# Designs tried in a protein design chat: VH-VL binders against q9h9l3. Part 84

Target 1, 176 residues: q9h9l3
Amino acid sequence: PRKMVAIDCEMVGTGPKGHVSSLARCSIVNYNGDVLYDEYILPPCHIVDYRTRWSGIRKQHMVNATPFKIARGQILKILTGKIVVGHAIHNDFKALQYFHPKSLTRDTSHIPPLNRKADCPENATMSLKHLTKKLLNRDIQVGKSGHSSVEDAQATMELYKLVEVEWEEHLARNPP

## First folded at step 3 (VH-VL)

Design m8 (framework fv_reozalimab_arm2)
Fold by ESMFold2-Fast, scan of step 3:
Structure m8 (fold): chain C 176 residues (1-176), chain A 125 residues (1-125), chain B 110 residues (1-110)
Amino acid sequence: as target 1 above (176 residues)
Amino acid sequence: QVQLVQSGAEVKKPGSSVKVSCKASGGTFKSYAISWVRQAPGQGLEWMGGIIPIFGTANYAQKFQGRVTITADKSTSTAYMELSSLRSEDTAVYYCARDRYYDSSGYYSPYFDYWGQGTTVTVSS
Amino acid sequence: QSVLTQPPSASGTPGQRVTISCSGSSSNIGKNTVNWYQQLPGTAPKLLIYSNNQRPSGVPDRFSGSKSGTSASLAISGLQSEDEADYYCAAWDDSLKGYVFGGGIKLTVL
């Protein structure tokens, strides 16, 4: 058995009009939901838009933030060789400027059996908030103070566990 | 096989711009960055910048900020380096190189495993 | 002009061991891995050593790299005539946020 972790990242806006998404926080949890990594990360570019309503990130969090290059090295060391679970995980990998093997990637926004359990169309891209409420009876991303990447990573791992046996068997028979 | 093929030699006037191309083969644009390195006659190597095509993210050496623009066209697997406001000291061979920015442990560790053949740019009046 | 410091030239005779030095600072070699490139006359550079001491496929084991503190070394054992080339060290620099090269060393095989 291969080790498994779940990841969730928060991004802030950099570049022209704040349209570029830059990594500003990353949380990684193990199979049991224990936190392996959770740091605020200082982007190498000027932050134009903190996107606080969604990211939960404020200027104060940048004071003690880990520089991007250092944080990225730490994060990639944790991810390499492991099965990495995330929700719309391509956004997290893009912010990390990282390519994780597809065979070791599990995206809970693209697992048909998970949508079936939630009474949603198999090919729909459902939000983490909706799937977590429907399948785990938990409310996440509550209020307007921004999301907790730890909470999101933990919810993502728990969602994957609901279909793990079925989905791993599917992938063994239908390798990507 | 991995191959980087660059455009041909250019002769330019001072104050003009030059745009050099680098066509990558294989799956290079999906998983690698492309960096640009130049070498003036009889001189050493100088990194100008690089781009990660899939993210559209370009990074430039401080010396060239404001004069260099690096772009990528994913549909043709071609990277470009455009240098403006040319001076005689820009006369050099310009290389593109495939940038493997991760080592086997996943740490950020840039190194250039394949190089283009080089493009000679001569700036003269 | 170069950020990393290398001697400008070195020479050796066939069969000898030659060591090429590269000196940097805490912002580059002190924190990051060192790579080495070989440039034969009239050709593009070729990767010789990456991540301090790793050899790409096809590079003979008589080439080896090492790093200590803010300095790095390339060792060439059993020197051969085809080793006559320019050698460059290189590393990422955290302060400059860019990849930096040494000035290069011209190795002559007598």
Scores: ipSAE 0.000, ipTM 0.489, lowest interface PAE 14.4, mean pLDDT 86

Design m9 (framework fv_sotevtamab)
Fold by ESMFold2-Fast, scan of step 3:
Structure m9 (fold): chain C 176 residues (1-176), chain A 124 residues (1-124), chain B 112 residues (1-112)
Amino acid sequence: as target 1 above (176 residues)
Amino acid sequence: QVQLVQSGAEVKKPGATVKISCKVSGYSFTDYYMHWVQQAPGKGLEWMGRVNPESGETKYDPKFQGRVTITADTSTDTAYMELSSLRSEDTAVYYCATDRWYYDSSGKYYFDYWGQGTLVTVSS
Amino acid sequence: DIVMTQSPDSLAVSLGERATINCKSSQSVLYSDNNKNYLAWYQQKPGQPPKLLIYYASTRESGVPDRFSGSGSGTDFTLTISSLQAEDVAVYYCQQYYSWPTFGQGTKLEQL
């Protein structure tokens, strides 16, 4: 009965030498992969490094971007009370300055059955790109122009669906 | 600048439980996983497990699963490692250590900052 | 579990000479997604924690002298010290991070 969404965020570098990761885009999709939210987000601090190769963010995207505080409110309203799926999702929650209940959080970078299905070591952290290629036979994050957070959120939901029954049963028997 | 400071040496009897602390300063405690590594006297290094300080999520090496508990307290920037049912072969120096981060992945388990180590002696 | 095996167990090298330490993994630690070898090298002196020297098989950690270099790919890796200094006397460990972190047994480097 609980609604399930998948999230992926893009971060840019702020602070000294661009070492701080600040939220610059967030995409949220529903169980079927339909987009519920997709906005460019303006960090409150000066952007030192756009990290465009990975983030896909350029200065032009910041011109009409939603200010961080407003975007955060919108995003948290969507996430509250739902099962939230992500890949290395702690990075997304950190960028949002948000703690989601662990009982409602699903991290596809830390689901042993998923790595096992991909013929990968269960204990290693596998990239979203690798798992998507191995298990869905689909190439994501193609090219040098940066990642699409919509594409990444959709792939993450599809990956979770591969192990959903098995993993939800595991969590019911072993509550976090 | 970055420091990981561990609690002092412990002497325990077989069957006891030991809890070691690792206090962090000089960086954001929630930015990196905190790992624990065992080194028996004159032996090599063995990874025990890690915690994500932000979420409390843990992963353990199967060899230590069931005996080790790793936790983090963000109010004091301190990580803990608790090892139960101590045996003489658990006599070792225990290290806390942090890994690095990549943009689109959690962390990579190589260790750029280490605590000074805590000697635990298990003797009857 | 990936087993890491180092050779030799110990070696003695004169000051100014080259030291070579080998590391072999029981399976490949080359990650196809990014073409990186998930292998690190550490230096440990008595009474001290290990210090990171090299990661991704060949990338030198900041502050590590140029005389240290790493090479290799897949399952066979080498740490080279081009000109031994007195402060390089230590035990050296390789470590894979492709899976659960596992370390080699260590190589003791002594001054001849």
Scores: ipSAE 0.000, ipTM 0.475, lowest interface PAE 14.5, mean pLDDT 86

Design p1 (framework fv_amlenetug)
Fold by OpenDDE, second read of step 4:
Structure p1 (fold): chain C 176 residues (1-176), chain A 122 residues (1-122), chain B 108 residues (1-108)
Amino acid sequence: as target 1 above (176 residues)
Amino acid sequence: EVQLLESGGGLVQTGGSLRLSCAASGFTFSDYAMTWVRQAPGKGLEWVSAISYSGDSTDYADSVKGRFTISRDNSQNTLYLQMNSLRAEDTAVYYCAKDWGRYSYGYPFDYWGQGTLVTVSS
Amino acid sequence: EIVLTQSPGTLSLSPGERATLSCRASQSVSSDYLAWYQQKPGQAPRLLIYGASSRATGIPDRFSGSGSGTDFTLTISRLEPEDFAVYYCQQYDSSPYTFGQGTKVEIK
């Protein structure tokens, strides 16, 4: 079986009025939750909105941040050939300006068995915070200091592991 | 030891041009944004221009926009300021300053050169 | 642009005394992105404080910064002879990254 990693990214606002979501932090963990990658990333454009309340990113985090192009190369090297697990992962890939093969992608925000296990409607989009609380009895994204991408990536992996066997069988029968 | 050494200052007539240089050493020049700050005689400090580590981003004070051009040669560890259409109010000591943060400008300056004097006369 | 106004223009004190310098911004400085510099006659400025209250490397404990929003203060708890100089505040919240007009701390 292919190796599995989980990814979570934090974005800041760039461009006019800060409406462009730009990668500012990326965390990648392995199947066991060990951190493989965790870096602050410098967007190519001026940051207009750090979105600190959600992202946890502050200007001082950009002091030694890795330039986007460099970080992207590092991240892609890790992801290549892996099954990549994420929550609403299309946002992460968009920020990375990279799209992983669909057959190797697992989005915990779109796994009906996971929602069912959490007593949620199967076709609803539930937050990572909610699923983590319901299924892992753990509080994430607490406080006012913003999210921790490492914590979120770890939670995402743990959630997926709850339905891994069932979902992988489903995908095998119904390849994308 | 970080060192910044400005050069190129001198006397120039109004409307003239001058090119300043700043030779950097003691740090990885190509990893840091650089900034020019000037100080008119007996006056305070004025931010003039900044450039990112790679040179792909620049910014200017309104007072010099369209007349000054900041650039850098990372292979030579040198920062430049091309000053055109000089005015009397451009008379100042020009300092090159290292940005505290890596890559991008918009941070305090932790190292300064000793400055080079530019005098613009009619 | 954010205009920084320093006060007083000149502060005359004796060694050993406490110096309090003010820097007021025309608008709020986000995340306290404010720095203080010291400049002695004939020398380049030196960074003292960043982030409104963090001392730069090598800066003595007698220097401290405080404040938020639009009001910032540099305090020298006990003036040393070498502290008599001009002090500038600077915001690096947004371009242009403006300086205050400076406060001269001179010996009484």
Scores: ipSAE 0.022, ipTM 0.660, lowest interface PAE 3.4, mean pLDDT 93
Fold by ESMFold2-Fast, scan of step 3:
Structure p1 (fold): chain C 176 residues (1-176), chain A 122 residues (1-122), chain B 108 residues (1-108)
Amino acid sequence: as target 1 above (176 residues)
Amino acid sequence: EVQLLESGGGLVQTGGSLRLSCAASGFTFSDYAMTWVRQAPGKGLEWVSAISYSGDSTDYADSVKGRFTISRDNSQNTLYLQMNSLRAEDTAVYYCAKDWGRYSYGYPFDYWGQGTLVTVSS
Amino acid sequence: EIVLTQSPGTLSLSPGERATLSCRASQSVSSDYLAWYQQKPGQAPRLLIYGASSRATGIPDRFSGSGSGTDFTLTISRLEPEDFAVYYCQQYDSSPYTFGQGTKVEIK
């Protein structure tokens, strides 16, 4: 059996017009939802937009944040060789400057049977908040103080577990 | 002024090997992810491979996986593409390109080299 | 993989006219991670638009991008002689990165 973890990252805006999403927090949980990693991360570029409404990141979090290079090494050590579950996970991998093998990647925003269970169109990209409410009857990302990446990673793992058997069988028959 | 200069292209037989180089100047090479994009004669663009700013993470198109290896030398500001087991379908102009995002891969390619032609024949 | 389909394949117009180019994705492209490139014969591609609608540095304001999700458009408001070229859309939402097949804008 291959080990499985779930990841959720929070990004701040850097670069021209704040268009580049730079890593500012990362949370990783194991199959049971136990936290393996949760750190605020200092981007090496100037932060143009904290995106606080969504990221929950404020200037105060940067004071004792782990420098990007150190955090990245720690995170990649945890992810390497494991099945990594995330929601719109390509954004997390972009922020990490990391290419995880597609065969070991599970994106809950692109799993047709998961959308089907939520009574959503199979081809639609549904938000983590919506799928979690529909399938787990749980409200996440509540309020205006920003998201909890720990909460999001835990919800993402639980969502994947709902379709794990079906989806792993599909991937075995139809390798990516 | 950002400049990217490819070299190493040429005529090679099927099953052969070729190593492409891309010399970069005018920017902090070690801060940016780099990519190779190819274009067969009269055809469109096809992404081939990418490498993170540090060189510790790489990705490949399925068509070249296991045959091509992307690498970089940040001390020499040079990007490489080692091409093995070449096929006729690999015939193309190969472009070196810089990722737009600093310390962040997977963004558009804001600067491109002039390209180097690789012709694979039987 | 996200497949990008561009239309029309060829657009025949005169200088001064408006060009409208379409790019449709097989799946939703998140965060408007869609770029447009211009390529002239014998030259490397040139980045025109990133983030679906933001002009790259040095690109004239006659070029504009719009759209979201699966439906994107590049508009050239008044064609100049130097604008006759092949245009490619590219998604950078997910690996593998993919390009459309291109739209050739040629002189009528």
Scores: ipSAE 0.366, ipTM 0.814, lowest interface PAE 3.8, mean pLDDT 91

Design p10 (framework fv_amlenetug)
Fold by ESMFold2-Fast, scan of step 3:
Structure p10 (fold): chain C 176 residues (1-176), chain A 122 residues (1-122), chain B 108 residues (1-108)
Amino acid sequence: as target 1 above (176 residues)
Amino acid sequence: EVQLLESGGGLVQTGGSLRLSCAASGFTFSYYAMTWVRQAPGKGLEWVSAISGSGDSTDYADSVKGRFTISRDNSQNTLYLQMNSLRAEDTAVYYCAKDWGRYSYGYPFDYWGQGTLVTVSS
Amino acid sequence: EIVLTQSPGTLSLSPGERATLSCRASQSVSSDYLAWYQQKPGQAPRLLIYGASSRATGIPDRFSGSGSGTDFTLTISRLEPEDFAVYYCQQYDSSPYTFGQGTKVEIK
C-alpha cells in the first residue's frame, strides 16, 4: 500500500534553563492512522523542564523509557524510504538528529493549499490545533494534561489527506 | 551487585575543608545520577546535593550552596563532595546514594553506601 | 520547600500486628513523587516504596503505600521481627528534596 507515515514528537527542556529541546516521546502512524510506534524516550542528559502542559511528559514516564540511541534506531528504520508527514516537522527531525530527504517530507505547517482551505493566509504558519478544528471539525490538544502525540500524528495524516492529490501533483511539477 | 563505598570523613575544625569520595561498582556509573544525603547524630535524613549522569547539571540544598561542590569522574567510577567553610552544623554521617533516575536526578535513591562520618568542631 | 510531617513519632507494637504510618505534606505532592525508606540502627536507609504505592525490588508484599495530595500512608500488614526500624517519607516532586522526621517502630 502507500509508503507514507505521519510522525509527532514530544520534547522536554534540557540544557541551560531548559531551553534545549530533547526528544521524550515519538508516535508514528500509517496512512490509515494505525499506530506503528509509540514510545517514551529517555534523553541522555538532565531534564530541567518537562513542559508537561504541552508535552504530557512526567517523571514517571521516564522510568521505563527507551534510551535515545535505541529509540532513534527503531524510529529511523520506520521512516527510511517513506514519505513522512508531520507538522513543523523540522523540529521532530532536529530532535531525532536525523536528515530526511525533502522530496519525501510533507510539512502540514507549510502547505499553502491547506491554509487556503482553512481560510488562513497561504504563507502563514498555523498551529495543528487550529487547522484540525477548521478543516476536520475536531478538537485536539484539549485539557491541561498535555498533548497526545498519537492524536497529533493521526490528525496530521488526516489533514494531509485533504490536500494529498493536489499537493503531490504540485510536487511532481515542482520537485524540491 | 551495586556497591557504593564512601571515604574521606574525619575530624576537622570549624572553617576547614574535607573532600569525600564514593567508589561505585556493579553498574554503568555514567548512566546514573548520584546524590549525597547526610544525617546528623540522632537526627533524620537531609538531602545535600545531586549530580546528573554526565555531570553537566548539579543541585544543592540551600544550607550548603556556595560551600560544597559535587563532582564526578566517570572514567574512575567515583563521586566527590568537596566541603569548604565547614560549620559545626555540618557534623553528620554522609551517605553516597545512587539516584534511580538514568541521566537525570530527582528520583528515589535505590542504593546507598555505608556512610562516612564527618565531625566538625572548634 | 515542602515540609513533610510524620506521625506518630513512635509506634510500640508486637510482631504480627499491623503498623500504619502517616506522612503529611505542607503542600500538594504528586503521588508519583513520594518515597518511603527503612533505616535500622547503624545501617544506611533502604528504599521500600516509590511513586507513593509501588514496591521497590526485593521488598516483601506486607509493605504497601497509599495516598495522594498531602496525605500519604505506609502500611505493614503483619510486622516481622526485622521490621522494627525507623521509617522516613521523602518527596522528590521539587528541589530541595525533603524527608520527614521519621517514625520509629519499636517492639513492645
Scores: ipSAE 0.415, ipTM 0.789, lowest interface PAE 2.9, mean pLDDT 92

Design p11 (framework fv_amlenetug)
Fold by ESMFold2-Fast, scan of step 3:
Structure p11 (fold): chain C 176 residues (1-176), chain A 122 residues (1-122), chain B 108 residues (1-108)
Amino acid sequence: as target 1 above (176 residues)
Amino acid sequence: EVQLLESGGGLVQTGGSLRLSCAASGFTFSDYAMTWVRQAPGKGLEWVSYISGSGDSTDYADSVKGRFTISRDNSQNTLYLQMNSLRAEDTAVYYCAKDWGRYSYGYPFDYWGQGTLVTVSS
Amino acid sequence: EIVLTQSPGTLSLSPGERATLSCRASQSVSSDYLAWYQQKPGQAPRLLIYGASSRATGIPDRFSGSGSGTDFTLTISRLEPEDFAVYYCQQYDSSPYTFGQGTKVEIK
């Protein structure tokens, strides 16, 4: 099995006007798409905006949620030493208050060959939903009840697998 | 209080170059994506360019691709738009705008500057 | 690119009336990535609605958004004098980000 996982986080709004993105759910899948972690996470700060349409997070999910400090420890144990795939992953790492080595990080929002396959500009920032529809012919994030971070993590891994050979060769020749 | 202040606009000849600046204050600049949106006289809004908070990702409207370059200096809290090979159709008020979500992508623009006028003529 | 078409181009209404503004997309846009802006003459745009239906901070209750897929609506339940402006929809679901051409709400 590859030493590779994909992560997707759901964030809620905290801080002034709810503009700060705080971790409220994290899903991690392995190379084959099997779930390794999926928990609701209680932010240490007051939630101003649940952003439910995107996050799928509601007040009831916070009642049984894992406190941030504990969840962070669990998540970092899974990520440490592995290649971590994500979409706009710097946002997930900031929400986790975590630094993952660039050499082990793969961001599907910033892989030029992936955008080329989707007939999109190489340096464009494309949504996960758009890339998944174009390249996998699959609709994700359907409806108004919020996104499934499990579904998003699985789609992210599948998207990376489309360019894995080419991109890993590129990174071996041009180390980050 | 979030403030965005554009500067650098003016009259320029076709084929010329101009650099716009946007001075940001009242928020942690490096944590937010930034954009330029323009509006031709009497017309609607047209998105021009986007840059991520870290500066690692950029994007451009097809009409400006290869001619305009977006960049940022996070140490000075300043966003830039370098405009080359200017055409008459680039005449517009250029607005600097901030992405709504901190540490997030794919959000609307919650704060806008006052705009700076760029007039391109022969 | 996704083209957003707003209708009508101009709404002539009196204070107290309801305004209903339409935004139609050339292809499906996730409601998560649709916004509405208000622009008054000589001013920068102001964010009203994001995620098709979520009101931005400080926006009065009379403004509401709805819709999904290709059809989105901005409703102003009872027009106030300060609401006479141009309104733009915007999608940020896919690059390039695009705006509608605008609907002008003018006093009758």
Scores: ipSAE 0.005, ipTM 0.504, lowest interface PAE 12.9, mean pLDDT 86

Design p12 (framework fv_amlenetug)
Fold by ESMFold2-Fast, scan of step 3:
Structure p12 (fold): chain C 176 residues (1-176), chain A 122 residues (1-122), chain B 108 residues (1-108)
Amino acid sequence: as target 1 above (176 residues)
Amino acid sequence: EVQLLESGGGLVQTGGSLRLSCAASGFTFSDYAMTWVRQAPGKGLEWVSSISGSGDSTDYADSVKGRFTISRDNSQNTLYLQMNSLRAEDTAVYYCAKDWGRYSYGYPFDYWGQGTLVTVSS
Amino acid sequence: EIVLTQSPGTLSLSPGERATLSCRASQSVSSDYLAWYQQKPGQAPRLLIYGASSRATGIPDRFSGSGSGTDFTLTISRLEPEDFAVYYCQQYDSSPYTFGQGTKVEIK
């Protein structure tokens, strides 16, 4: 079914020594890669570590950011009842403090056929950057300016499309 | 309308203690970090201390660290500065200021109170 | 700590003239996290500019900020009588948050 979205979140460090990962940006795209949601999100706790090299988030992005509780409501409205595609998606759901049904979740970091197409061990967890380069011939997460969650969500959807038919058939025969 | 009103300033002897209060209104107090900035008579501005919206994180200028404690009561919309072991160099007008960025300190100060004078003498 | 040095210390001008105030940082201020404040005698400071060049709400367009890295400028295109005041720059890039010593704009 094409009731499908892809999500990618960026987290910043909060709590003691910045060790807690708190949601600070979320991007959601539809099946065709069109942006449905892309907002900077203000954590309810003081940001200790922006993790800018990875997150792409700077202090300036937080000024007009959507408060976490409001953003969470908006995001959950989009995700509910849809097949949600992500890469290492349990981290995104944890940051959202949200449970999405396993039957409607697709994690491109744990799809053996995708690793096979990339000439990687099927049981290994490969990075989004590596799979995107190997299978889509596209460089994402370039440089030290941080990641674009829109770019990552789009790449994640395109990667899933490469194995969609095969993987949906597998899941129909082996329900999670 | 955003309002910040400081109180608690006065004359105190060296080594003494004083507690400043700042009553906030016109905005959701708990959504914003708050800061104390001081200005010695005829001198420039000096950042003293900041506190996050939740109160979980605080920061201090080296000159006051270990002597001053910033705190807030979000149920009463009030910011506090507990000043201990006061020195002549602490003599200043103390301003309560709101950070313009939400929840985290380290942003410009978009609203200021009128200030309260603290005079430390022997 | 980032030390901010303002120049000149005093700027003596007439109404209608252009004022140019400098703020120099001892090390680079990231992402233009530099603000300007105006303070009149007996009053609290008022935020004029943030992010080096963005005008705060209610601030007249004769005020403008520019610069990046270590060199920042506040410009008042045509001084009005109410603009004669002390101006402070402030960095909010890193703790401790520091202010310049101030530039006094006074009537010639």
Scores: ipSAE 0.007, ipTM 0.574, lowest interface PAE 9.8, mean pLDDT 89

Design p13 (framework fv_amlenetug)
Fold by ESMFold2-Fast, scan of step 3:
Structure p13 (fold): chain C 176 residues (1-176), chain A 122 residues (1-122), chain B 108 residues (1-108)
Amino acid sequence: as target 1 above (176 residues)
Amino acid sequence: EVQLLESGGGLVQTGGSLRLSCAASGFTFSDYAMTWVRQAPGKGLEWVSWISGSGDSTDYADSVKGRFTISRDNSQNTLYLQMNSLRAEDTAVYYCAKDWGRYSYGYPFDYWGQGTLVTVSS
Amino acid sequence: EIVLTQSPGTLSLSPGERATLSCRASQSVSSDYLAWYQQKPGQAPRLLIYGASSRATGIPDRFSGSGSGTDFTLTISRLEPEDFAVYYCQQYDSSPYTFGQGTKVEIK
């Protein structure tokens, strides 16, 4: 059996007018919700827009941040060969400039049984905040000071556990 | 030790042009954004322009936009300000200054040069 | 554009006294994005405080900053002779960067 982790990344704006999303924080938790990795990450390009309202990232966090190249190596060592759970996880993988096998990827924004349990349309992309409130009766991403990527990763893992047996059986019969 | 030395100031007629230089030493020049700040005689500080460490991004105060151009030569550790269509209100001491944040913009300015005086008259 | 207004314009004090300088913003500024500079005649500005309350390297502990939102303060607890200068606040929260008009701290 493969080990499972959940990931959530925060991005800042780089490039012209801050239109490029660059990795600036990554949190990874294990199956039980214990933190395996949580670092602020310094992009290789100049930061134009911190997107603080959503990312929670401020200029001070960049002073001690791990350079992207080093952080990426650390993160990939944790992810490689494991089942990786995330919410809209394609954005995280894009920011990491990393390809993770589809057979080992679980995206809680695209699991029809999870939406069904939340009384939401199966094909809708529901926010992590909405699913967590509906299914776990827990409020995350509270306030206007940005999101906690640790909190988001933990919520994502707990959401996946609600459908794990059903979804793993579905994937075994219908491989991606 | 960080050092910034401005040069190129002088007396110029209204409508003329002038190019300021700032020679930097004591730090990895290309890793830091740089700025120009001016101060008219007896007045306060006014931000003029900034440039990213790579030189790919620039920004200007509305009062100089279209007339001034900031640039840098990272191989020579030198910052420039090309000033065109000069007006009497551009008369000021011009300081170059280094952004405190490495690889990131929008921090305060931790080191400043001594300034160079630009006088614009009719 | 965020306009910074400093008060008083001039503060006349003696060595050993406390100086309290105000900087008020026309719009909310994150407390992490406000700096204070000191400038002596004929010299370039020197960074004193960043992030509203953090002292820059080499700055004596008699200098302290406080405040958030639109109301910021620089305090010099016991003025030394070398502290008589002009002080400027600066926001670096949004473009364009803006400075206050300055407060002159002069010997009484």
Scores: ipSAE 0.000, ipTM 0.475, lowest interface PAE 16.0, mean pLDDT 87

